VHH binders against Probable E3 ubiquitin-protein ligase RZFP34 (RZFP34). Designs and how they scored, part 33

Target 1, 302 residues: Probable E3 ubiquitin-protein ligase RZFP34 (RZFP34), of Oryza sativa subsp. japonica (Rice) (q5jl96)
Amino acid sequence: MGAMDVQLESTAVQHGQAKINVEEHALVSLLSDEKYATEKTEDVDPDDYEKLEEGIMQYGCAHYRRRCRIRAPCCNEIFDCRHCHNETKNSIKIDAVKRHELPRHEVQQVICSLCGTEQEVRQVCISCGVCMGKYFCEVCKLFDDDVSKQQYHCNGCGICRIGGKENFFHCSKCGCCYSIVLKNSHACVEGAMHHDCPICFEYLFESTNDVSVLPCGHTIHVKCLREMEEHCQFACPLCSKSVCDMSKAWERLDEELATISDTCDNKMVRILCNDCGATSEVQFHLIAHKCQKCKSYNTRQI
Short names: E, the ipSAE of ESMFold2; O, the ipSAE of OpenDDE; V2, 0.75 times the mean of E and O plus 0.25 times the DockQ between their complexes.

## First folded at step 20 (VHH; framework vhh_3k1k_2)

Design a3 (from k3 with S57T T58I; at its last fold request DockQ between E and O 0.40; V2 from the best seeds 0.00; counts 0 for: unsure alone 63.7 < 65, grease 24.25 > 24.2)
Fold by OpenDDE, fold request of step 23:
Structure a3 (fold): chain B 302 residues (1-302), chain A 125 residues (1-125)
Amino acid sequence: as target 1 above (302 residues)
Amino acid sequence: QVQLVESGGALVQPGGSLRLSCAASGFTFSDYGMRWYRQAPGKEREWVAGISYSGSTISYEDSVKGRFTISRDDARNTVYLQMNSLKPEDTAVYYCARDYSVATAAEGDRTFDYWGQGTQVTVSS
C-alpha cells in the first residue's frame, strides 16, 4: 500500500513586476489654433461691396428675405422658397397622390432675383455679383438677408436653427439644440424632440412653434402647455409628473384641507407619487393625498 | 410687441449689492424662461444667468456663481438679478432676454426677441 508522496512542487509564480513604463505620451494637444482666419476683410472694392448689397431685404417671400429663388428638384418648377413650394405642392387642393414636399438638402439650382441667372447653389450670383442671402447655409440651401434671426447650422440637428449658436447646445441624446440654461440640469430623455407634441401631434423637431422642455424632460409646444394649464392640467401627458412648480398650489391645498373636518373613517391607503415615485401610506381623504416624501399632491392610490 | 425694460442699475462700491429688475410685456411671461446678459465696454455680450419657465432650473456663468441670484415673479411679469459682492469686473450694461428652451428651426419668418435698453451697473471705488 505504497503511499505515493505527491510532492506538490510549489511552482513559485515569479510575479514579474512588469514596470509599466508609463511613457508620458505628452499628448501635445495640438490645439489646432483654428485661427479663425480673420478673413482679412480683403479690401472689398467699394464697388464690389455695393454690388453684394444690391437689393438687400427687397426680395423674397412671406417666409424669407432673399435675393434668389429655387428650382425644385422634385418637380423642376421655380419657387421663392421651400415653404412656398410646399404650400403649393402639398396643398389639400392637389390630388393626394401628387402631393409632395421639397427636400431641403436636395436643392441644386437657384435663380438670381436681380438678373435672372440660374446657377448652382452659391451665396453670390456668378453673373451680377449680388449676394443672394446674407445668411447662407450650403447644407440646407438656405438663404436669408434677415440675419436678425441669428441663424446657425447645427451639424447635430442637420438643419439650421435660430436664436444664436452661443445661446444653445446640441444635446445628442434629446436630439436637438437646447438652451444653455438647460446644459447642466435638464432631464435628458432619449429622442425627446424626435416625436410629436403630445397635445397637437405636430412633429416637434422641425416645428416653427416654440417648444418647452418640461422638468421631467419631455417636450411640448409652449402654446399647448399653456392650453393645458388654462384647463388646470398640470401633469405631463406622457409621464404624469408635474409640468411646473406646484409648491404654492400644494400649500393652498394644505390650507383648504385643514378646514375640512376629516369625517372619514381612519382608513389608511397606499399612494404612489407621480412626481418623486415614492410610495406612502396615508389616511384616506376624499379630495387629495399628500406624498410624505416630496409633499406633492400629484399622487394616485395603488 | 415684446418689450423688456431693465432697471436697477447704479454706481456701487466694490463689495456692494444691487438688485436688477426686468419688466416684461407683450408675451405670456410664465411660458418662457428668462436670461440676463451683460456687456462691458469693448467686450462682447456675455451670458450671466438663466432661469427656466417653471423656475425649476437655474444656471449661472462661472464668474458670478455664489454671488448672483436670478429669480422670477410671474405675477409681476418680472425677472430679477440679485448681485452681491460686486467687483469692478462686473461693470457692464445688463440686459434681459427671453430664454427659449429649444432652438427653433430656421423655417419661415420668425421675429427674434431683442433685449431692452439695458441698465448700467458700475462698480468703482
Scores: ipSAE 0.891, ipTM 0.964, lowest interface PAE 0.4, mean pLDDT 88
Fold by ESMFold2, look of step 21:
Structure a3 (fold): chain B 302 residues (1-302), chain A 125 residues (1-125)
Amino acid sequence: as target 1 above (302 residues)
Amino acid sequence: QVQLVESGGALVQPGGSLRLSCAASGFTFSDYGMRWYRQAPGKEREWVAGISYSGSTISYEDSVKGRFTISRDDARNTVYLQMNSLKPEDTAVYYCARDYSVATAAEGDRTFDYWGQGTQVTVSS
């Protein structure tokens, strides 16, 4: 990092954009190394800081804000971001043989949104001196101007995450970064984050939408869980355990069943509780059967 | 607009008790876990306690374990922190925050909540 060659280029923006002189370009190029966010920003002239912030939050796509586009290494076309590429090249409308996803770690070229210069992946444009993303990850080739998301790179996941590193931990068994609330007391399911959401079928590990960790340890999008509950579906789609506290619902069932005149014979049935796994032999009832161990009505006859 | 409003802070003597409340609005409260943080003068904000969306998982920082109790009331969109056996070291501004169970991938237009004003707890005689 101490020997990065400074390439000096004279660039004029002829379309009414700001003119970039050679010295400003050289200064910004020097600031593009990995030490940019720590020490070299203190030594930068205040006017040069204005160039680093030029256009911040004003560029990007519907997915997120940044000041560059990417050259897709898989098909050699330019896209606003990896998701824009995948929506175009990996949709069901594309012949199955031609469908592909952009391999994020293989991106090697980016195009500055302000001046159009194509260059190697670096945080700062070598031509006009703007910062192409206030957050930058060289591993993921990720540029993002909106640092309020508190992005960080998780080595365990191999991709960047949001929400602040201090608020999460990487669970190697589950395969993802979970809230510190769950650190010592979550139901730990092998590869829990490495599957599609059972409701919307989108891959959870790389999702940008909020994900819930159910009491059973299985995972689902927050909005998909709400949709389940709106349709009175309270059992995990993968293991049938209750997704929420059902105790009040069970108490209401107790009261309703107690009101019904029980004329049923002394018929007994064997049940399996989906919540606790216990088997019980209980009196047959037309409406519901209660687990003797945990008192849940989330049961099935066996 | 997501809003989190802390209340219940006061001046108390060592060994005393307080109950903090955090009223939430602008999101479906039952979908998310909740956390408490605190910040003493001149120190960084630190995590105190958290509760999952279902209430099935509750965690505490070691220094408050056994003395503080986090709870939630989904009908009132409110998270609580019951603080017992208070010590001078507990003096801080207390903040609540929404808990995101999983750190999602970074390539999205997702915004996070802002800190509220907090509520001041002072433990002194």
Scores: ipSAE 0.820, ipTM 0.928, lowest interface PAE 0.5, mean pLDDT 84
ESMFold2, look of step 20: ipSAE 0.787; ipTM 0.908
ESMFold2 (binder alone), look of step 20: mean pLDDT 80; pTM 0.808
OpenDDE, look of step 20: ipSAE 0.733; ipTM 0.902
ESMFold2 (binder alone), look of step 21: mean pLDDT 79; pTM 0.802
OpenDDE, look of step 21: ipSAE 0.841; ipTM 0.943
ESMFold2, look of step 22: ipSAE 0.753; ipTM 0.901
ESMFold2 (binder alone), look of step 22: mean pLDDT 79; pTM 0.797
OpenDDE, look of step 22: ipSAE 0.756; ipTM 0.908
ESMFold2, fold request of step 23: ipSAE 0.813, 0.798, 0.805; ipTM 0.921, 0.916, 0.919
ESMFold2 (binder alone), fold request of step 23: mean pLDDT 79, 81, 79; pTM 0.804, 0.820, 0.809
OpenDDE, fold request of step 23: ipSAE 0.890, 0.883; ipTM 0.964, 0.962

Design a4 (from w12 with D31S; at its last look DockQ between E and O 0.43; V2 from the best seeds 0.00; counts 0 for: unsure alone 59.4 < 65)
Fold by ESMFold2, look of step 20:
Structure a4 (fold): chain B 302 residues (1-302), chain A 125 residues (1-125)
Amino acid sequence: as target 1 above (302 residues)
Amino acid sequence: QVQLVESGGALVQPGGSLRLSCAASGFTFSSYGMRWYRQAPGKEREWVAGISYSGSSTSYEDSVKGRFTISRDDARNTVYLQMNSLKPEDTAVYYCARDYSVARAAEGDTEFDYWGQGTQVTVSS
């Protein structure tokens, strides 16, 4: 059986597609947290281990902790991180023609926070031997000392995420990593994560803020959904479907309407249910109209 | 800060039932999904079940499907795990955690959730 293993390796070396596959596997291996933590005890100097941990969690910016700064490829200035750059260079107070964001994948130079050596992107400083970020992604050029966030790189997204790879899956149709809770049961909306939040207008795909996936499959920041609900808005801003289980609210409305004497003028109206799409002809009421198919009061007169 | 307190674990015979509870505080419970994990001695923590913020989606590890049911009570800020037909393999410390519907981007200093002490479930003759 060892001969079969050797033949597979030999085939990979001898073919261009196999070469591409080897390159992709090496890239994934370099991104794992285990690679940083894995060591051969007989290969490492104990003093080198102490140096790797020097300054951990003591450097960085308001956005996160790491032991390096970056040279921005777009403007050739040094910033503590990509977000620090964007706050300075992409503010609404900057002339629109000069506004720009730092292209994260194009970073080629970092500056060690401990010794000041500018160097190509790599995890360990070539001069002083310090680890510049306990989590390191060569693709995203991301360094982060706080591994309690459980960072991982999602090849489907093309960027790093937090929360642990085992807790998410990449949905190609929606275009992002969703909780495994949703894997077999979410409404799949094409490109659901590749748009701005309809309330705050911030782009959802790269957001560091919490995002809700609504029952209809549309997406919105958690904070923005809560603001909607606090103002009694329970319909999706994009498709008008209910954002939560309204059955208790509908039952309470049934009870309230049942206590009202017949005040209708015997007028019939045609309604469209926003939740199920059915049309119904129902008796006019000043307060609400109930869908005859799904029993929702989330309806409009047509 | 987020606090999660698991309870309801006990010693039970094979084939028995238990209901675990997880009381949550320090965040708007109705805005987030919830998950259950378990960890047997000497093993890594593993996912068991999850429920979305609206309750419209639930998911289970294959070995517990049909035996375990996750549910939530937003008025009590509590998630439950009803465990039926218990097996010795279900013996573990059970933990709850907040579920994030979408994985957040990694560039940022976001507060993270800590594990509670968990609740011990032991299934033995």
Scores: ipSAE 0.770, ipTM 0.901, lowest interface PAE 0.6, mean pLDDT 83
Fold by OpenDDE, look of step 20:
Structure a4 (fold): chain B 302 residues (1-302), chain A 125 residues (1-125)
Amino acid sequence: as target 1 above (302 residues)
Amino acid sequence: QVQLVESGGALVQPGGSLRLSCAASGFTFSSYGMRWYRQAPGKEREWVAGISYSGSSTSYEDSVKGRFTISRDDARNTVYLQMNSLKPEDTAVYYCARDYSVARAAEGDTEFDYWGQGTQVTVSS
């Protein structure tokens, strides 16, 4: 009884990563309008161009591909990036009193990864001529050879963002860069991003997690919102408005309630709708009360 | 893995209509807004339309306003672009992408945007 070794040839489905070859030309044009003097590489001697590109994407850390390290202004130590510093200095091995974050804007010195030259923050090494980051922000002292992130500096935010400047707008009132989709439609809440997530209590403005703007204008982590939904929580933790379109849910609830013989006494109750703010007087029901204005069941007795 | 697959591109006459679809997988579709882009030959990719994660908000590039409609079906993990009154200048490869309601810090996710292979729309007499 011969054991047929079925060699399952794992056909490695070559997932063709469509590398968007962002042609070099398009990146130069997007960099043109902000006076970050990307020296017009047009007149750069081919030899100089080769020097600029030397070691591109070959250096850096888990956080950034860059060809420089930073001298931390806070402790005068050298780190690959701000995050490397912060991870090191906020380690459990470090006394709590000594824990601190690197002030990104205060970085003054960088060390070239290719030649070791320490210099003032600049995009190009003054010694070997290498570009230390294809993306460079003088304000944030940010270097990154990986421009696929479509980094841009938002003056309104005071920090570098990703996702392409054209895809976002800075809402001065909300205090953050919102999707262009929301430019004319978001509920503008003053300082909407300058608070903690109502679920996980992480500060949203500097969060590395995706943030959603709710219909009510409040902001929450996408992950936290999903968790709420998984637990059938569909009201904003801050203002109790529905976080999504609940119309279909309300229709279903109408159907369900229609099957329940209201043996309840002709007791009338006053309700406030969390969604539209209207007050209604409705017949008491054990399960739910429907707003007479917007038909929402997101209501409370008052 | 995040995957986006555009479909529905075709050759159409000026004034014609077309409906594009983008099937999404590898993420919680209902938690993300979606966008459509297009890239004409020799031109840069441009934003066309966007829809919020809830579908309650939509936005359009000025040249397509009143002609194009973005919509979504969360049950099918699909975003649509209904294109009416098509013009020759609408000729492009159309791409869908995830939308983020809020821009992330540069230190954030290295995988910001995912693109499909696109679908070719050609408007010609």
Scores: ipSAE 0.502, ipTM 0.798, lowest interface PAE 0.6, mean pLDDT 85
ESMFold2 (binder alone), look of step 20: mean pLDDT 77; pTM 0.788

## First folded at step 21 (VHH; framework vhh_3k1k_2)

Design c1 (from k3 with S57D T58I; at its last fold request DockQ between E and O 0.39; V2 from the best seeds 0.00; counts 0 for: grease 25 > 24.2)
Fold by OpenDDE, fold request of step 23:
Structure c1 (fold): chain B 302 residues (1-302), chain A 125 residues (1-125)
Amino acid sequence: as target 1 above (302 residues)
Amino acid sequence: QVQLVESGGALVQPGGSLRLSCAASGFTFSDYGMRWYRQAPGKEREWVAGISYSGSDISYEDSVKGRFTISRDDARNTVYLQMNSLKPEDTAVYYCARDYSVATAAEGDRTFDYWGQGTQVTVSS
């Protein structure tokens, strides 16, 4: 019974230390200084400058000051702007089957308001040389002589916004341009701006009404939020979190509750805080229950 | 009509302090954030500080961080800019404006907020 001594030859795997010469490829980030070519104000011939400014702010509609009209691609009719079109063609006076909105990005033809020339969408009229809008966006086909709005095109939104590009940043998660004040502090909610206002049910992303970003990250019209507050509604309609700092209100409630000798039975109840998400066991009270973690009275029994 | 009235600008020495005020009217002050801007001679207007409508969000330009403090008093419809450790480079006309939480679509005829007259801050020895 021969004990075969299996000499396990310990093959010393020489771990060759491959000196990975991390060649520091200095990624010379070609910071392409996109020199904003200060387009040299080419000495625009004074005569050409006068032509460009001819009729400035004298034309347009209730919606825009512009020196062109649009041919609507959907119906081949001419309108002052897409809103004028939509007011006409998406009116309740029109048969529902015939109602339609103008696709803003699909406008291809414009009519100069000064000379009547119809042309492809461009900022300048090819016939008379007039600028058809001081602000011009090729993507949105938007013309506006009123630059006081500080219009800018946001690639992330895919539409033009107002209020100056430098004052906002595009939050990709929330899906809109938020104030730079909120850049590092807002609660990001996916698609926060791509839904209807929870109060008036108007679509927020394209709303012309001012929008508030709540502490919870949900969004609502400024006016709708004010209406809620006027009706003593201080919980977010979407997540039930407090929409404002309620600390002073809670302090007042503490004082009020301290005066109410509720000899209620030593009944303990479990509560969930809508603000911080903490669960607490507290003595039952008829009026309100205080979160033991954040001291909020925005709680529910569970 | 929205009105903003800046005040508190003065001549001060380097290292001095100044408190600017902006009184707001013509809108519900508590519904909006506020911003301070400044414009030095021959320069473009630059953002300085901002505070959200709730007061919970505050931001500053890097050059003024740790020196300037923005605050608001909703009961008085006023936003403040406390400026400490002033430098000659802080010399400018200071303006206040509303802060919109969200940029609105470029739809329809919106009147843009008018700047007040501003208040002159001069920092000189």
Scores: ipSAE 0.903, ipTM 0.966, lowest interface PAE 0.4, mean pLDDT 88
Fold by ESMFold2, fold request of step 23:
Structure c1 (fold): chain B 302 residues (1-302), chain A 125 residues (1-125)
Amino acid sequence: as target 1 above (302 residues)
Amino acid sequence: QVQLVESGGALVQPGGSLRLSCAASGFTFSDYGMRWYRQAPGKEREWVAGISYSGSDISYEDSVKGRFTISRDDARNTVYLQMNSLKPEDTAVYYCARDYSVATAAEGDRTFDYWGQGTQVTVSS
């Protein structure tokens, strides 16, 4: 999905929320996707509307923008966000017995960034009336002012995702929301998203970094796959199937081997193709063996 | 800075054919899938077709299956949409976009790519 950008140049007439936003001259409110916003605007007088938009995009941490902090239910301390907590309390520098992660679904108290009032989780501050996050999920206790990310809650995942729910589907077997491009044809691997990336060892399911779904159905961060390819590693670390289209590389290898007398007289070997699973008996070659079925050189002698 | 430039749109008669191109820059093209969308006047932008980063997965919206073919050329950082048997209902501005294989978790500082200008396809007798 490409980027969405809306310029506010005039009065826009849409739902009641859009009319309120235009009269307050709030550019961020016109960037809002009505599908993903939960802010109720019925019965809002002009002074209350101004409070709802006060401080938008001006508070938060390096991780993302919101207008509240959280009280960690695990250690009873206040942090800007769950990631800020985890960077402090679950670092390798911390005693192993004291390390812990913030359980997002158990958050029950938030602190308004504008007035400092601590309250139960609710989108609007009970004291000063500001909206603490234009996107709000009561399940995840997530507040986020930047609705251009098109956040949604996925019941199957149990957490909020980005990119617009119409662009993804939840694959229950793989355990995550995948692009609709993959819906009818991806290799479906049980629990594919419920493991650590094999390169960087970060948990993929909750990652905020891009993830590739390989042709074999296994998963890895996009950046980690690029690193593999930069080091000429083109086989899946979990199952050895090729991670990309190797046809040009195989063609080049065909040309190189055609000019080399590198075969052993009358020696035959049995090979297993990692890409298609076929076994073949082929003439031994010191450098490489080609699968007779799919023509891949991604093979092993057996 | 990611840039997506659509081209190849034209006026064509019903039953005709057209090939759209999308030139991409500002990211490693082979790392990502690509999608085509279209937007007719007064309608919402709708998904048309997509292809995974490796080319192993290809999907189409039902109304274009059998008529449209998506393909990619990683050497040229380009995705194509071959459109055959065109109908007046295919009249729209066509846009390409980067496909993200997995919807990542929401607690991050992330924005998606901007839409290009698109390319106009008009099917009229």
Scores: ipSAE 0.827, ipTM 0.927, lowest interface PAE 0.5, mean pLDDT 84
ESMFold2, look of step 21: ipSAE 0.815; ipTM 0.925
ESMFold2 (binder alone), look of step 21: mean pLDDT 80; pTM 0.800
OpenDDE, look of step 21: ipSAE 0.863; ipTM 0.954
ESMFold2, look of step 22: ipSAE 0.803; ipTM 0.916
ESMFold2 (binder alone), look of step 22: mean pLDDT 80; pTM 0.802
OpenDDE, look of step 22: ipSAE 0.788; ipTM 0.920
ESMFold2, fold request of step 23: ipSAE 0.826, 0.813; ipTM 0.929, 0.919
ESMFold2 (binder alone), fold request of step 23: mean pLDDT 80, 79, 80; pTM 0.803, 0.805, 0.808
OpenDDE, fold request of step 23: ipSAE 0.892, 0.891; ipTM 0.965, 0.965

Design c2 (from k3 with S56D S57T T58I; at its last look DockQ between E and O 0.41; V2 from the best seeds 0.00; counts 0 for: unsure alone 63.7 < 65)
Fold by OpenDDE, look of step 21:
Structure c2 (fold): chain B 302 residues (1-302), chain A 125 residues (1-125)
Amino acid sequence: as target 1 above (302 residues)
Amino acid sequence: QVQLVESGGALVQPGGSLRLSCAASGFTFSDYGMRWYRQAPGKEREWVAGISYSGDTISYEDSVKGRFTISRDDARNTVYLQMNSLKPEDTAVYYCARDYSVATAAEGDRTFDYWGQGTQVTVSS
């Protein structure tokens, strides 16, 4: 009975390496560096330059140094700035029903502080030629002669920020401009800046107060964080994670607890660590329970 | 008043090392991150390194990675920049500044940055 040598012709399927020419369409994202052309005043007649700088830092209000006022689109009244408007219109003297805030992006008309000309929002007065703000943002309708603030417009935020564009990056997930220091190392929390401070309840995104990004990714005013620490509160109000390195504090607590024999005899409790999320079974203690994984005392009984 | 005072700048040979210090006062040092900048003659100021308020986050400009080390001592209100393997290209005035974790809105008359006088670092044969 003939052993049929089935010559399995191994058809070498020439896997044609389809060179997927991944044409790297270099989406040259035309980052149109909209150079907000600081129009290099290169060829500005010296006389024109003097006109542009006339009255620099001499006009404005308590909020801004600028050489224009705004016509409020909401009430058609003239104010030195958005803040002046809001302070006036939200005064106790104003009926609550009539209180309102100025929509910054909707400002269309400005009044030159030097010549009184009313015009469409532009950096330069069409009548006298004065620059109405050394910093000018067309989107925010913001004028400011004080450029020491290093103002920049963030398209991601939709508002002007201070501190220099090069010092920050926009985190789309967190919804704000974070320090370049945090660019490669922060906990991204969706909309982290689009909420009120958990301590003072001020809206953080538009706050002019310094804001901290906690290790957990939540955000809080620097002053509010300090206040918490002064009151020996070291857990995030939002997620209960430690807001700083507590290792030294935990070591001290170890020493203290070693002197306290207040262990209830043989009662075991289940604990959850707020820092690392681990569950542990530990001997009941009246003061604190230590996470068996990360050694944190930031724990709760479960 | 916020004050930052840089020190430790010197003339060094290529391959040498320096340690810069920045003494801070007029604010709660532990509440803020810190940054180092440098400005070479005829060039713009450039960011060099940063450390968060907690010290847990550290970052460097690419040209100084592996050579420079930023650190802080909160007890002394001081931030340091250890610079190793120095190059002629590192010649600059070095400045320290506070790090703001979040960019604030351009609202009101707020001062943003505090700079010291800087400290001169010269790397030359």
Scores: ipSAE 0.791, ipTM 0.926, lowest interface PAE 0.5, mean pLDDT 87
Fold by ESMFold2, look of step 21:
Structure c2 (fold): chain B 302 residues (1-302), chain A 125 residues (1-125)
Amino acid sequence: as target 1 above (302 residues)
Amino acid sequence: QVQLVESGGALVQPGGSLRLSCAASGFTFSDYGMRWYRQAPGKEREWVAGISYSGDTISYEDSVKGRFTISRDDARNTVYLQMNSLKPEDTAVYYCARDYSVATAAEGDRTFDYWGQGTQVTVSS
């Protein structure tokens, strides 16, 4: 019996330190080689690269970081971003006739944060050569220096999304990019993402807050689902189907009903199960009725 | 801060079995689905399996269907990957990650989720 190493002895910290050191050493070596080497490449001049990276992550607003501002096509004023515009021009404090949102696809002019030059939408400033956003989408007119969000443009949605293109798929019926976990098995509700959250009433399609896809296929924000559950609401607000596995709760209800005094009653009632859709004829109970098919207590009298 | 700690990797014979674990912290575990990924030497990280927040939806990459089983224990904030009938092609570092049901709009602020150390699975040839 030989000794085999079934576990790596190193940690992420050790691998991270080694990776950082190698990457930093390689960059320094590359610059040194280009500076003193007799061989020259035509692809990238180190001075041009330095200009492109100037000011990265140092400009922008509280919403996100980029190296330009936008001229709003709707009102011809300058804002740091679309959200900054909307907070100023579309709040309840603004006269209702004048309230408006910035139409993201209609932006035509941006202002470089480093040199102040106003120009047509493009990634690299025409005047000073700085990259105005490490992520850039010409369709959405979106500039963003923080590429850790893994932005991509979804042609089906018509807007940019985060989280990495390979982790999602566009469902045309639901109208949004869903996790690949759901690709082959989800309740597909038409337009499921093209409505307001039933709890907080914010539009889900353009939301920057996490969204849950319920087992029934309806959608709400993750935080709103948690709030609903904190108030003991475990049925979908739209269709009444259970939002989670309730089998333990039904088991406990079985036990609780066994402790209640029987009232002999020949009355039968017809019930509809909200979870499976089956109808049953069961004896009347004061507290609850159990579906004969799926054993759920999430039922109603019909 | 979100933290994910993978464990359970080992050297095994072809046809053998392993159970991987991923302990999660820094978020409400029951609110989110979970995923497993793997990265073989010289290859990009690839998705292996996923489970929804409710546990009602489970999906697998084609090459592992019928051999791997993902499960979750919300009381322990842990996702598992039971790997049966292991093949040399399954040799990789395995990672877990939080599953987001919907890709949100890009103009928002989001805290970056870091990859864990992963756990090495080696299946001898």
Scores: ipSAE 0.806, ipTM 0.921, lowest interface PAE 0.6, mean pLDDT 84
ESMFold2 (binder alone), look of step 21: mean pLDDT 79; pTM 0.799
ESMFold2, look of step 22: ipSAE 0.786; ipTM 0.906
ESMFold2 (binder alone), look of step 22: mean pLDDT 78; pTM 0.790
OpenDDE, look of step 22: ipSAE 0.669; ipTM 0.878

